Miniprotein binders against Mucin-6 (MUC6). Designs and how they scored, part 119

Target 1, 185 residues: Mucin-6 (MUC6), of Homo sapiens (Human) (q6w4x9r395to579)
Amino acid sequence: GHCSLEGGSFVTTFDARPYRFHGTCTYILLQSPQLPEDGALMAVYDKSGVSHSETSLVAVVYLSRQDKIVISQDEVVTNNGEAKWLPYKTRNITVFRQTSTHLQMATSFGLELVVQLRPIFQAYVTVGPQFRGQTRGLCGNFNGDTTDDFTTSMGIAEGTASLFVDSWRAGNCPAALERETDPCS
Short names: E, the ipSAE of ESMFold2; O, the ipSAE of OpenDDE; V2, 0.75 times the mean of E and O plus 0.25 times the DockQ between their complexes.

## First folded at step 23 (miniprotein)

Design db1 (from cb14 with R50Q; at its last look DockQ between E and O 0.97; V2 from the best seeds 0.83)
Fold by OpenDDE base, look of step 23:
Structure db1 (fold): chain B 185 residues (1-185), chain A 112 residues (1-112)
Amino acid sequence: as target 1 above (185 residues)
Amino acid sequence: DIREEVKKLLEEARKLIEEAKKAGDDQAVWLLEIAVRLLEEALKTGDPEQIAYALLFLAMALITAAEKRGDPKAVELLEKAQELLRKALEENNPELIKEAIKLIKEAAELLG
């Protein structure tokens, strides 16, 4: 399964459903029993301009009971608040620079993350087949059905992205705005 | 030639993967496999910067193996190699990459 966060506010789910939202919060991208230590992948969005519609991805966070790995748009990588030199590794996670513009987070448990630093901070999430039907969050449920990708944290299928996205907020933030558009547009 | 030297390291890395498998060092295997892929990709482009990144990862992977095997000399060599590679990136100095490769090779020999 491949999930992408592109263009500042576009998301394509594991099931290839594209949608757009504008929010300035931290959102859960991926939760799964397949992630060890109650792991979760999250995305941090912030204002990129003066308009409420000018929002962009500014960081990706992997959070578990043991680690809080933050990859920020300024190319700083931290774990539990401490800056780390790259390449960096834990027991089952490694973060490294592949090129001048691309960072990667590789894991031994089937989660892969590619972060494009420039010209736009973008992220690409890949999960193994063992994750099929066992994912939750903004990246969807990876079950091959796009119609139920907007399932809220409470297990309710929404027809639009706004309530779906808001349900996956990791904190108390303003409500997100939605616009159903193709990420390629 | 950096590319030629990297190719040699790539072969050594593949050998070390097999040894790590025999030793049951799953983490080393995992990391070294990534290193191999990175090196292969870097060789395709020939970009010294990308090569340096790949080598940094290789060094890290080898340090992981060396620590588990209790080889402080190898660790020292590899840490120095990492330092050189970082400096190489900062200064855009390919000669430092070559020096780092020498150290990595020496460490790899100790681990082989």
Scores: ipSAE 0.883, ipTM 0.950, lowest interface PAE 0.5, mean pLDDT 94
Fold by ESMFold2, look of step 23:
Structure db1 (fold): chain B 185 residues (1-185), chain A 112 residues (1-112)
Amino acid sequence: as target 1 above (185 residues)
Amino acid sequence: DIREEVKKLLEEARKLIEEAKKAGDDQAVWLLEIAVRLLEEALKTGDPEQIAYALLFLAMALITAAEKRGDPKAVELLEKAQELLRKALEENNPELIKEAIKLIKEAAELLG
């Protein structure tokens, strides 16, 4: 399974359903019982221009009971808030540079993340087949059926991306619909 | 030139995967398998920068194996190799990559 987060706030789910949203929050990208220690992958979006429709991915975060790894454009930060020399490892996670523009997080539990740092910060999530039908979040449920990929955190299948995306917020931030109406000069 | 030395290290890395399996070091096996893939990709481009990143990862994987076996001399050699590789990247000096490869090969002898 592949999920992508690309420029213009475009997302393509594990079931290849494309959508776009315009929000400035931290969102749950992927949760699954296949991730150890209640692990979750999260995406951080922020304004990239003068209008609310100009938002972009600025960081990807892996968080579990044991690990916190924050990947941003020029920095990888772990549990203590200190930047780490790459390559970095824990028991079952490693983070390393492939090139000056691409960074990878690999795990022993079937999650892989590739981050393009330049020219635009983008992320590509790959999960092994054991995740099939067992994912939640912005990357969808990986069940081969695009009609229910917009399932909210409450288990409700929505027809609109904005309600779906807002249900996966991981912090105290305004709803995407409210941000769509915010004025800009 | 440097590509031939990387091909030799690939062969050594595959042998070291077998040694890590014999030692019951599942983490080293996992990391070394990644290192092999990174070295294979770096050989496709031949880019010294990409080779240096792959070698940094290989050194970390070998440190993991050396720590499990309690071999501080191999760890010391591999840490020196990582320092050289970081300098090679910072200074755009591929000759330091060749020096790092010599240290990695020496550490591999201690582990194999």
Scores: ipSAE 0.691, ipTM 0.889, lowest interface PAE 1.1, mean pLDDT 86
ESMFold2 (binder alone), look of step 23: mean pLDDT 85; pTM 0.843

Design db11 (from cb14 with E90R; at its last look DockQ between E and O 0.96; V2 from the best seeds 0.81)
Fold by OpenDDE base, look of step 23:
Structure db11 (fold): chain B 185 residues (1-185), chain A 112 residues (1-112)
Amino acid sequence: as target 1 above (185 residues)
Amino acid sequence: DIREEVKKLLEEARKLIEEAKKAGDDQAVWLLEIAVRLLEEALKTGDPERIAYALLFLAMALITAAEKRGDPKAVELLEKAQELLRKALRENNPELIKEAIKLIKEAAELLG
């Protein structure tokens, strides 16, 4: 399964459903029982301009019981608040620079993350087949059905992205704005 | 030639993977496999920068193995190699990459 966060405000789910939102919060991208130690992948969005529609991805966070790995747009990688030199590793996670413009987080448990630093901070999430039907968050449920990708944290299927996205907020942030559009546009 | 030297390291890394498998060091296997892929990709272009990144990862992977085996000399060599590689990247100096490769090779020999 491949999930992408592109263009600052575009998301394509594991099931290849594209949508757009504007928010300035931290959102859960991926939760799954397949992630060890209650792991979750999260995305941090912030204002990139003066209007509410000018939002962008500014960081990706992997959070577990043991680690809080943050990859930020300024190319700083931290774990539990401490800056780390790359390549960096934990027991089952490694973060390294792949190219001048790309960082990668690789895991031993079937999660891969590629972060494009320039010209736009973008993220690409890949999960193994063992994750099929067992994912939740902004990246969807990876079950091959796009119609139920907007399932909220409470298990309610939404028809629009707004309530869906808001349900996956990690904190108390303003409500997101929604627009369904092609992420490639 | 950096590419030729990297090819040699690549072969050594593959050998070390097999050894790690035999030893049951799953983490080493996992990391070294990534290193091998990175090296292979870097060799396709021959870009010194990509090579340096791949070598940094290889060094990290080997450090992991060296620490588990209790080989502080290997760790020292590899850490020095990493420093050289970082410097190489900052200064765009391929000669430092060559020096780093020598250290990595020496460390790999200790681990083999």
Scores: ipSAE 0.801, ipTM 0.914, lowest interface PAE 0.6, mean pLDDT 94
Fold by ESMFold2, look of step 23:
Structure db11 (fold): chain B 185 residues (1-185), chain A 112 residues (1-112)
Amino acid sequence: as target 1 above (185 residues)
Amino acid sequence: DIREEVKKLLEEARKLIEEAKKAGDDQAVWLLEIAVRLLEEALKTGDPERIAYALLFLAMALITAAEKRGDPKAVELLEKAQELLRKALRENNPELIKEAIKLIKEAAELLG
């Protein structure tokens, strides 16, 4: 199962359903009982220009009861707020550079993340077969059916990306000024 | 040549994986298997930068094993190798990669 965050605003789910959204929040990308210690993968989006449609990925966060690993577009990696030299490891997670432009987070529990740092910040999520039918979030439910990939945090399948994406917000997300003034966002 | 020295180091890493499996050291197996894959991919490209990043990871995997065994000399060698590899990357100096490989091989022999 592959999920990608590309081009600043494009997502392709584990079931290969593409969509685009424009938001400035932290979103739950992936939740699953297969992630230890109530783990979740999250994506942080922010404004990249002056219009409501100019948003981009600025960080990816892995959060559990034990770790808060942040990989940000400024190329700094932290765990629980402390900057780490790469390669870095915990008992079951490691973060390292593949090249000058790509880094990778690998885990012993079947989650892998590749982050392109340049020329634009992009992320590629891979999960093992044990995750099939066991995922929730912006990457979809990994059940082989694209018609229900827009399933909200309450378990309701939506036909539009907007309601789906908004349901997966993970933090306080005050509306961007352009978003507040643009009813078509 | 760096490529031939990396191939020799891959053989040593695969032997250490089998030793770790027999010892039931799941973390060492996990990290070393990643290191082998990184070195194999780097070798396909022939890119000294990719090789240096893969060697940095291998050194970290070996430090993890050395700390579990209580072998501070191996840790010291591997940390020095990582310093050389970071310097090689900063200065675009592949000769330092050869020096780092020697230290990694010496540390692997201590762990064998």
Scores: ipSAE 0.727, ipTM 0.899, lowest interface PAE 1.1, mean pLDDT 87
ESMFold2 (binder alone), look of step 23: mean pLDDT 85; pTM 0.854

Design db12 (from cb14 with E90L; at its last look DockQ between E and O 0.12; V2 from the best seeds 0.00; counts 0 for: pae O 5.5 > 1.5, placed apart)
Fold by OpenDDE base, look of step 23:
Structure db12 (fold): chain B 185 residues (1-185), chain A 112 residues (1-112)
Amino acid sequence: as target 1 above (185 residues)
Amino acid sequence: DIREEVKKLLEEARKLIEEAKKAGDDQAVWLLEIAVRLLEEALKTGDPERIAYALLFLAMALITAAEKRGDPKAVELLEKAQELLRKALLENNPELIKEAIKLIKEAAELLG
C-alpha cells in the first residue's frame, strides 16, 4: 500500500483515494497492530500563508514507546528531541539521505517512508501486505475499498474529509477545512 | 535488463546475509534483510526510481559492513555507486542505475 502527502494539502490513501484538506495540527497517518511498540506515523501541518487555505506539511513523525523520530522541512532529524546525524539507526529503524532532496526511513517491520524536501515538502508512505485491512488514520484502512477510507477514529464512516481528518487529530487543534481535490495537482 | 541485474544482486545479498549470520553480525543481517525486501518490492513494479532507492539502501548496508570489516575499497565502490544512483534519480537516467549495479556487485564480491 502506498499513501502520499503531496502538494501541501493533498492526501492519497493506501486504497488510492485522493482528498484535500487544510489544517494546522498533527494528524495520525498510520496506526496498526503491525507497528511494534504501539508505533504510529503522524503528519504535522502548519500555516504556510496568510489565508486559511495556505497550509502545508512541515514534518513527519514516527512515534513509538521507544522513539519519537521527527523529520522536519528544514531537514532536521530528531529522536526524542535530540538532533541526529544521518544516517541514523535505531533498533529497527534507519533514517538516511538518499539524495539532496530526499530522505528515507526504512524499517524492519514493513513500513517505509520517503520524504521529499524540495521543492515541496512531501511524504510517501509504503506498507507491506501484512498491513492489509489493519491500518487506521489519514492513509485509510488499506482494504481495497475506497468508499470506507474516511472511517473516523471512532469507527464511523464519514462522507466528507473534514470530520474524518479531524477525528485523527493528535491534540487540541482547530478544525480542518475540506477542499475538493484539484485534478491538476 | 535492470531487473535481471537486480535479481542477480539479490542473490548475492542473500548470500551475504548468511555469511553475516555466521559471523554474528546482527546489524549487517538486519540491514541486508531490509535491503533485500526493498529490492524485492521494487522489482514487483520495475520502477527505476524505486529500484534506485532500494539500491541506495543496499549500498548503505554494504558500506556499514565494509567499514566494520576494514575494506576501504569496497566502501569506495559503494559510495561511488550511491553517487550514481542519486544522479540517476535526479536525472531520470536508468543507465546510471546499471552502472551503479556493477559497482555494487563488485563490492559485494569483495565482501563475500
Scores: ipSAE 0.017, ipTM 0.291, lowest interface PAE 5.5, mean pLDDT 89
Fold by ESMFold2, look of step 23:
Formats: structure tokens, sequence, C-alpha cells
Structure db12 (fold): chain B 185 residues (1-185), chain A 112 residues (1-112)
């Protein structure tokens, strides 16, 4: 299963459903019982242009009871608030640079993350087959069916990306914007 | 001659993986398997930058194994190799990669 965060505002779910949103918040990308220690993968979006509605990915966060790993667009990697030299490891997670423009988080529990740092900060999430039907969040539920990928945190299938995305906010932030200036969402 | 040295390190890493499997050292197996994949990818390109990143990872994998075995001499060599590799990347100086490989080989010998 693949989920991608591309072009500043585009998401493609594990079931290959594309959508776009604009918001300035931390959002839950992926929760699953397959992630140890109550792990979750989150994405941080912030303003990226002159328009109020333009936002882009600025960080990806892996949070568990043991770790809070932040991979930031400024190329700094932290765990529990401390900057780390790469390559970096914990017992079951490693973060390392593949090239000058790409780094990777690999885990022993079937989650892989590739981050493109330049020219545009983008993220590519891969999960093993044990995650099938066992995920929730912005990356969808990984059940092979596009029609219910917009399932909210309350378990309600929505027809619009904005309601779905708003339900997965993890921080105290404004609702995702859906305005006339961007009718493709 | 860096390509031949990388091929030798690949062989050494594969041997250490088999030893780690026999010893039940799951973390070493996991990290060394990643290191092998990174070295294989770097070898295909011949790009000194990718080779340096792969060697940095290999050194970390070997440090992890050395710490479990209680071999501080191997750790010291590998930490120095990482310093050289970071400097090689910063200064775009492939001669430092050669020196780092020598240190990594010496550390691998201590772990063998």
Amino acid sequence: as target 1 above (185 residues)
Amino acid sequence: DIREEVKKLLEEARKLIEEAKKAGDDQAVWLLEIAVRLLEEALKTGDPERIAYALLFLAMALITAAEKRGDPKAVELLEKAQELLRKALLENNPELIKEAIKLIKEAAELLG
C-alpha cells in the first residue's frame, strides 16, 4: 500500500483515491493497530504562498509512546525534540539520507516513509500487506475500495474531502478551506 | 578503485548478516540488510555521494553490532569513519571516502 503527499496539497490514498485540500494544521495520515506503542503518522501543513488558501506540507511526524520523530522541510530531523545526525536509529526505526534530496524512514514493523526534500517537500508512505483494512486517517482505510476512503474520525463516509480532512485534525487549528478560488477539490 | 572496495564490503556485510541470524541478533540483521540494499544501489550508480551515504549507514549498522558485542575499539573506528564520510560529503572530497573504507574494514575485522 502506497499513500503520497505531493505538489504541496495533493494526497493519493492507499486505495489510489486522489484529492486536494488546503489547511494549516497537523493531520493524522495513518493510524493502525499494526503500529507499535500506539503509533501514528502525521503531516503538518502551513501557508506556502501569498494567498490565504495556499498551503503545503512542511513536516512529517511519527508519534508513539516512545518516539516523536519529526522530519522537517528545513532538513532537520528530531526525536523527542532533539536534533539528530543522520543516519539515526532507535530500536525499531531508522532515518537516513538516500541522496542529497531524499531521505527515508525505515521501520521493522512494515512502515516505510520516503521524503523528497527538494525541489518540493513531498512524502511517500508505504505499508506492508498486514496493514490491509487496518488503517485510518488521510491515507484512507486500505480496503481496496475507493468509495469509502473519505471515512472520518467518527466513522462516517463523506463525499467531500474538506469534511474528511477536517475530521482528522490533530491540532488546534482552522478547518480546511474549500473556496471558489480552488474548485478542483 | 572504490567500486572494488565497496564490493568487498558487500561480501563482508552479507557474511555478518548470516552470523547475526545464527546469533539471533534481529536488530543487526535488519540494519545490515538495509545497508546491503543501499550499497547495492550505490554500486549500480558509481556515484561517490550515494556511496558515501550508504557507507554512513553501514557504519551505523556496524556500530550497533559492535555495541551489542561490547567492542569499543570497533565503535571508535566506525565513528571516525562516519566523521570522514560526513566531511567527504561536505567538501566533495572522495579521497576521504577511501580513508573511511579502511577504517570500516578494520572495524569489520574486529567484529569477525
Scores: ipSAE 0.648, ipTM 0.875, lowest interface PAE 1.4, mean pLDDT 87
ESMFold2 (binder alone), look of step 23: mean pLDDT 85; pTM 0.843

Design db13 (from cb14 with K87E E90F; at its last look DockQ between E and O 0.92; V2 from the best seeds 0.72)
Fold by OpenDDE base, look of step 23:
Structure db13 (fold): chain B 185 residues (1-185), chain A 112 residues (1-112)
Amino acid sequence: as target 1 above (185 residues)
Amino acid sequence: DIREEVKKLLEEARKLIEEAKKAGDDQAVWLLEIAVRLLEEALKTGDPERIAYALLFLAMALITAAEKRGDPKAVELLEKAQELLREALFENNPELIKEAIKLIKEAAELLG
C-alpha cells in the first residue's frame, strides 16, 4: 500500500483515494496493530501563507513508546527531541539520506517512508501486505475499497474529508477546511 | 577510482550479509541489505554524493555489527569514515571519500 502527501495539502490513501484538506495540526496518518510498541505515523501541517488555504506539510513524526522521530522540512531529524546525525538507527528503524533531496525512514516491520525535502516537502508511505485491512488514519484502511477510506477515529464512515481529517487530529487544533481534490493544482 | 573501490566494498557487504544470516543477526542482514541497494544505486550514476550517502549507511551498518561483536577498533575506524564522508559532502571533496573507503575496507576486514 502506498499513501502520499503531496502538494502541500493533497493526500492519496493506501486505496488510492485522493483528497485535499487545509489544516494546521498534527494528524495521525497511520495506526496499526502491525506497528510495534503502539507505533503511529503522524503528519504536521502548518500555515505556509497568509490565507487559511495556504497550508503545507512541515514535518513527519513517527511516535512509539520508545521513539519520537521527527523529520522536519528544514532537514533536521530528531528523536525524543535530540538532533541526530544521519544515518540514524534505533533497534528497528533507520533514517538516512538517499539523495540530496530525499530522506528515507526504513523499518524492519514493513513500514517505509520517503520524504522529499524540496522543492516541496512531501512524504510517501509504503506498508507491506501484512497491513491490509489493518490500518487507520489519514492514509485510510488499506482494504481495497475507496468508499470507506474516510472512516473516523470513532469508526464512523464520513462522506467528506473535513470531518474525517478532524477526527484524526493528535491535538486540539482548529478544524480543517475541505476542498475538492485536484492533484494537478 | 572510487567506483571500483565501491564495487569491492559492495562485494564485501554481500559476503557479510551471508555471514550475518548464518549467525542469525537479523538486524545486520536488514541494514546491510539496505546498504547494498544504496551502493548499487549510487554506482549506476557514479554521483559522488550518492556514493557518500551510501557509504555513510554502510558504515553505520558495519558499526552496528562491530558493536555487537565487541570490536572497538572497527567502530573507531567506521566512525572516522563517517566523519570524513560528512566532511566530503560539506566541502564537496571527493578525496575524502577515497580516504573514507580505505577506513571502511579496513574495518570490514576486521569484521570478516
Scores: ipSAE 0.603, ipTM 0.830, lowest interface PAE 0.8, mean pLDDT 93
Fold by ESMFold2, look of step 23:
Structure db13 (fold): chain B 185 residues (1-185), chain A 112 residues (1-112)
Amino acid sequence: as target 1 above (185 residues)
Amino acid sequence: DIREEVKKLLEEARKLIEEAKKAGDDQAVWLLEIAVRLLEEALKTGDPERIAYALLFLAMALITAAEKRGDPKAVELLEKAQELLREALFENNPELIKEAIKLIKEAAELLG
């Protein structure tokens, strides 16, 4: 399964459903029982213009009971707040450079993340087949059906990206803005 | 030629994977398998920068194996190799890659 965060604001789910959103928050990108120690992959978005109406990806975070690995657009990698030289490893996670523009996080539990730093900060998430039907978050549920990829944190399938994205906020943040929907309807 | 030395090092790394499996060193197996993939990809490009990044990773994988065995001389050689590789990348000096490969090979012989 592949999920991508491209162009600063575009997402394509594990079931290949594309959408775009704008919001200033940290969002749950991927949760799964296949991630050890209550692991989750999160995406951080921040404003990219003069207002919060346009935002872009600024960091990706892997959080578990033992680790908080942050890969940010300023090219700094931290774990639990400490900057790390690359290549870096824990028992089950390694982060390293492939080139001056690409970082990779590999794990022993079937999650892989590739981050393009330049020219645009982008992220590519790959999960092994054991994750099929067992994911939640902005990357969708990986069940082969795009019609329920917008399933909220409360288990409700929504028809719009903005309601879906808002439900996956990790923290107290403003509601996401989806430019493709009419808020008055 | 750096490419020929990397190809020889790949053969040694594959043998060390089998030894790590027999020793039950699952982390070293996992990291060495990644290192082999990175070196194979880097060789296809011939780009010294990609080769240096792949060798940095290989050195980290070998340090993992060396620490499990309690071989401080191998660790010392590998840490020196990483220092040279970081310098090669920072200075754009690929001749330092040749020196680093020599140290990695010496460490691999201690571990094999």
Scores: ipSAE 0.713, ipTM 0.898, lowest interface PAE 1.0, mean pLDDT 87
ESMFold2 (binder alone), look of step 23: mean pLDDT 84; pTM 0.832

Design db14 (from cb14 with T45R; at its last look DockQ between E and O 0.93; V2 from the best seeds 0.83)
Fold by OpenDDE base, look of step 23:
Structure db14 (fold): chain B 185 residues (1-185), chain A 112 residues (1-112)
Amino acid sequence: as target 1 above (185 residues)
Amino acid sequence: DIREEVKKLLEEARKLIEEAKKAGDDQAVWLLEIAVRLLEEALKRGDPERIAYALLFLAMALITAAEKRGDPKAVELLEKAQELLRKALEENNPELIKEAIKLIKEAAELLG
């Protein structure tokens, strides 16, 4: 399964459903029992301009009971608040620079993350087949059905992205705005 | 030639993977396999920058193995190699990459 966060505010789910939102919060991208230590992948969005529609991805966070790995747009990688030199590794996670513009987080448990630093901070999430039907968050449920990708944290299927996205907020943030646009545009 | 030297390191890395498998060091296997893929891609593209990054990762992987084995000499060599590689990237200096490769090779020999 491949999930992408592109263009600042575009998301394509594991099931290849594209949608757009504008929010300035931390959102859960991926939760799964397949992630060890109650792991979760999250995305941090912030204002990139003056208008409400000017939002962008500014960081990706992997949070578990043991680690809080933050990859930010300023190319700083931290774990539990401490800056780490790359390549960096934990027991089952490694973060490294592949190119001048691309960072990767590789895991031993079937989660892969590619972060494009420039010109736009973008993220690409890949999960193994063992994750099929066992994912939740903004990246969807990876079950091959796009119609139920907007399932909220409470298990309610939404027809629009806004309520779906808002349900996956990791903190107290303003409501997200919805706009249907091709994520590849 | 950096490319030739990297190819040699690739072969050594593959050998070390097999050894790690035999030893049941899953972490070493996992990291070294990533290193191999990175090196292969770097060679394919012929990009010294990618080579340097791949070598940085290889060094990290080998440091992990060296630490588990209690080989401080290998760790020292590899840390120095990483330093050189970082400098190489900053200065765009391929000669530093060559020097780093020498150190990595030496460390790999200690671990083999």
Scores: ipSAE 0.867, ipTM 0.943, lowest interface PAE 0.5, mean pLDDT 94
Fold by ESMFold2, look of step 23:
Structure db14 (fold): chain B 185 residues (1-185), chain A 112 residues (1-112)
Amino acid sequence: as target 1 above (185 residues)
Amino acid sequence: DIREEVKKLLEEARKLIEEAKKAGDDQAVWLLEIAVRLLEEALKRGDPERIAYALLFLAMALITAAEKRGDPKAVELLEKAQELLRKALEENNPELIKEAIKLIKEAAELLG
C-alpha cells in the first residue's frame, strides 16, 4: 500500500483516492494496530502563501510510546528536541539520507517513508500487506474500496474531503475552509 | 578505484549478514541488509554522493554489530570513517571517501 503527500496539499490514499485540502494543522496520516506502542504517523501543514488556500507539507512526525521523530526540511529532531546526525536508529526504526534532497525512514514493522526535502517537501508512505484493512487517517483504510476512504475519526464515512480531513486534526487549530477544497477530492 | 572498493565491501557485508544470521543478531541482519541495498543502488547510479551516504549507513550498521560483540577498536575505526564521510560530503572531496573505505575495511576484518 502507497499513500502520497505532494505539493499543493494533494493526497493520494492507500486505495488510490486523490484529494486536496487546505489547512494549517497537524493531521493524523496513519494509525494502525500494526504500529507498535500506539504508533501514529502525522503530517504537519503550514501556510505557504498569502491566502488560506495556499498550504503545504512542512513536516512528518512518527510518534509512539517509545519514539518521537520529527522530519522537517532542514533537520530530524527526536524526543528531547535535539537535532540528530543521520543516519539515526532505534531498535526498530532508522532514518537516513539517500541523497542531499531525499531521506528515508525504514522500520522493522512494515512502515517505510521516503521524504523529498527539496525542491518541494513531499512524502511517500509505504506499508506492507499486513496493514490491509487496518489503517485509519488521511491515508484512508486500505480496504480496496475508495467509497469509504473518507472515514472520520468517529468512524463516519463523509462525502467531502474537508469534513474528513478536519476530523483527523491532532491538536487545536483552525478548520480548513470548506469552499476552497478542490472539487476532485 | 572507489567503485571496485565498494564492490569488495558489498561482498564483505554479505558475509557479515550470514554471520549475523548464525549468531541470531536480528538487528545487525536488518541493518546490514539495508546497507547492501543502499550500496547496490549507489553503484548502479555511479553517484559519489549516494556512495558516501550508503557508506555512512554501512558504518552505523557495523558499529551496531561491533558494540554487541564488545569490539571498541572496530567502533573507533567506524566512527572515524563516519567523520571522514561527513567531511567528504561537506567539502565535495572523494579522497576522503577513499580514506573512509580503508577504515571500514579494517573494521570489517576485526568483526570477521
Scores: ipSAE 0.723, ipTM 0.900, lowest interface PAE 1.0, mean pLDDT 86
ESMFold2 (binder alone), look of step 23: mean pLDDT 85; pTM 0.849

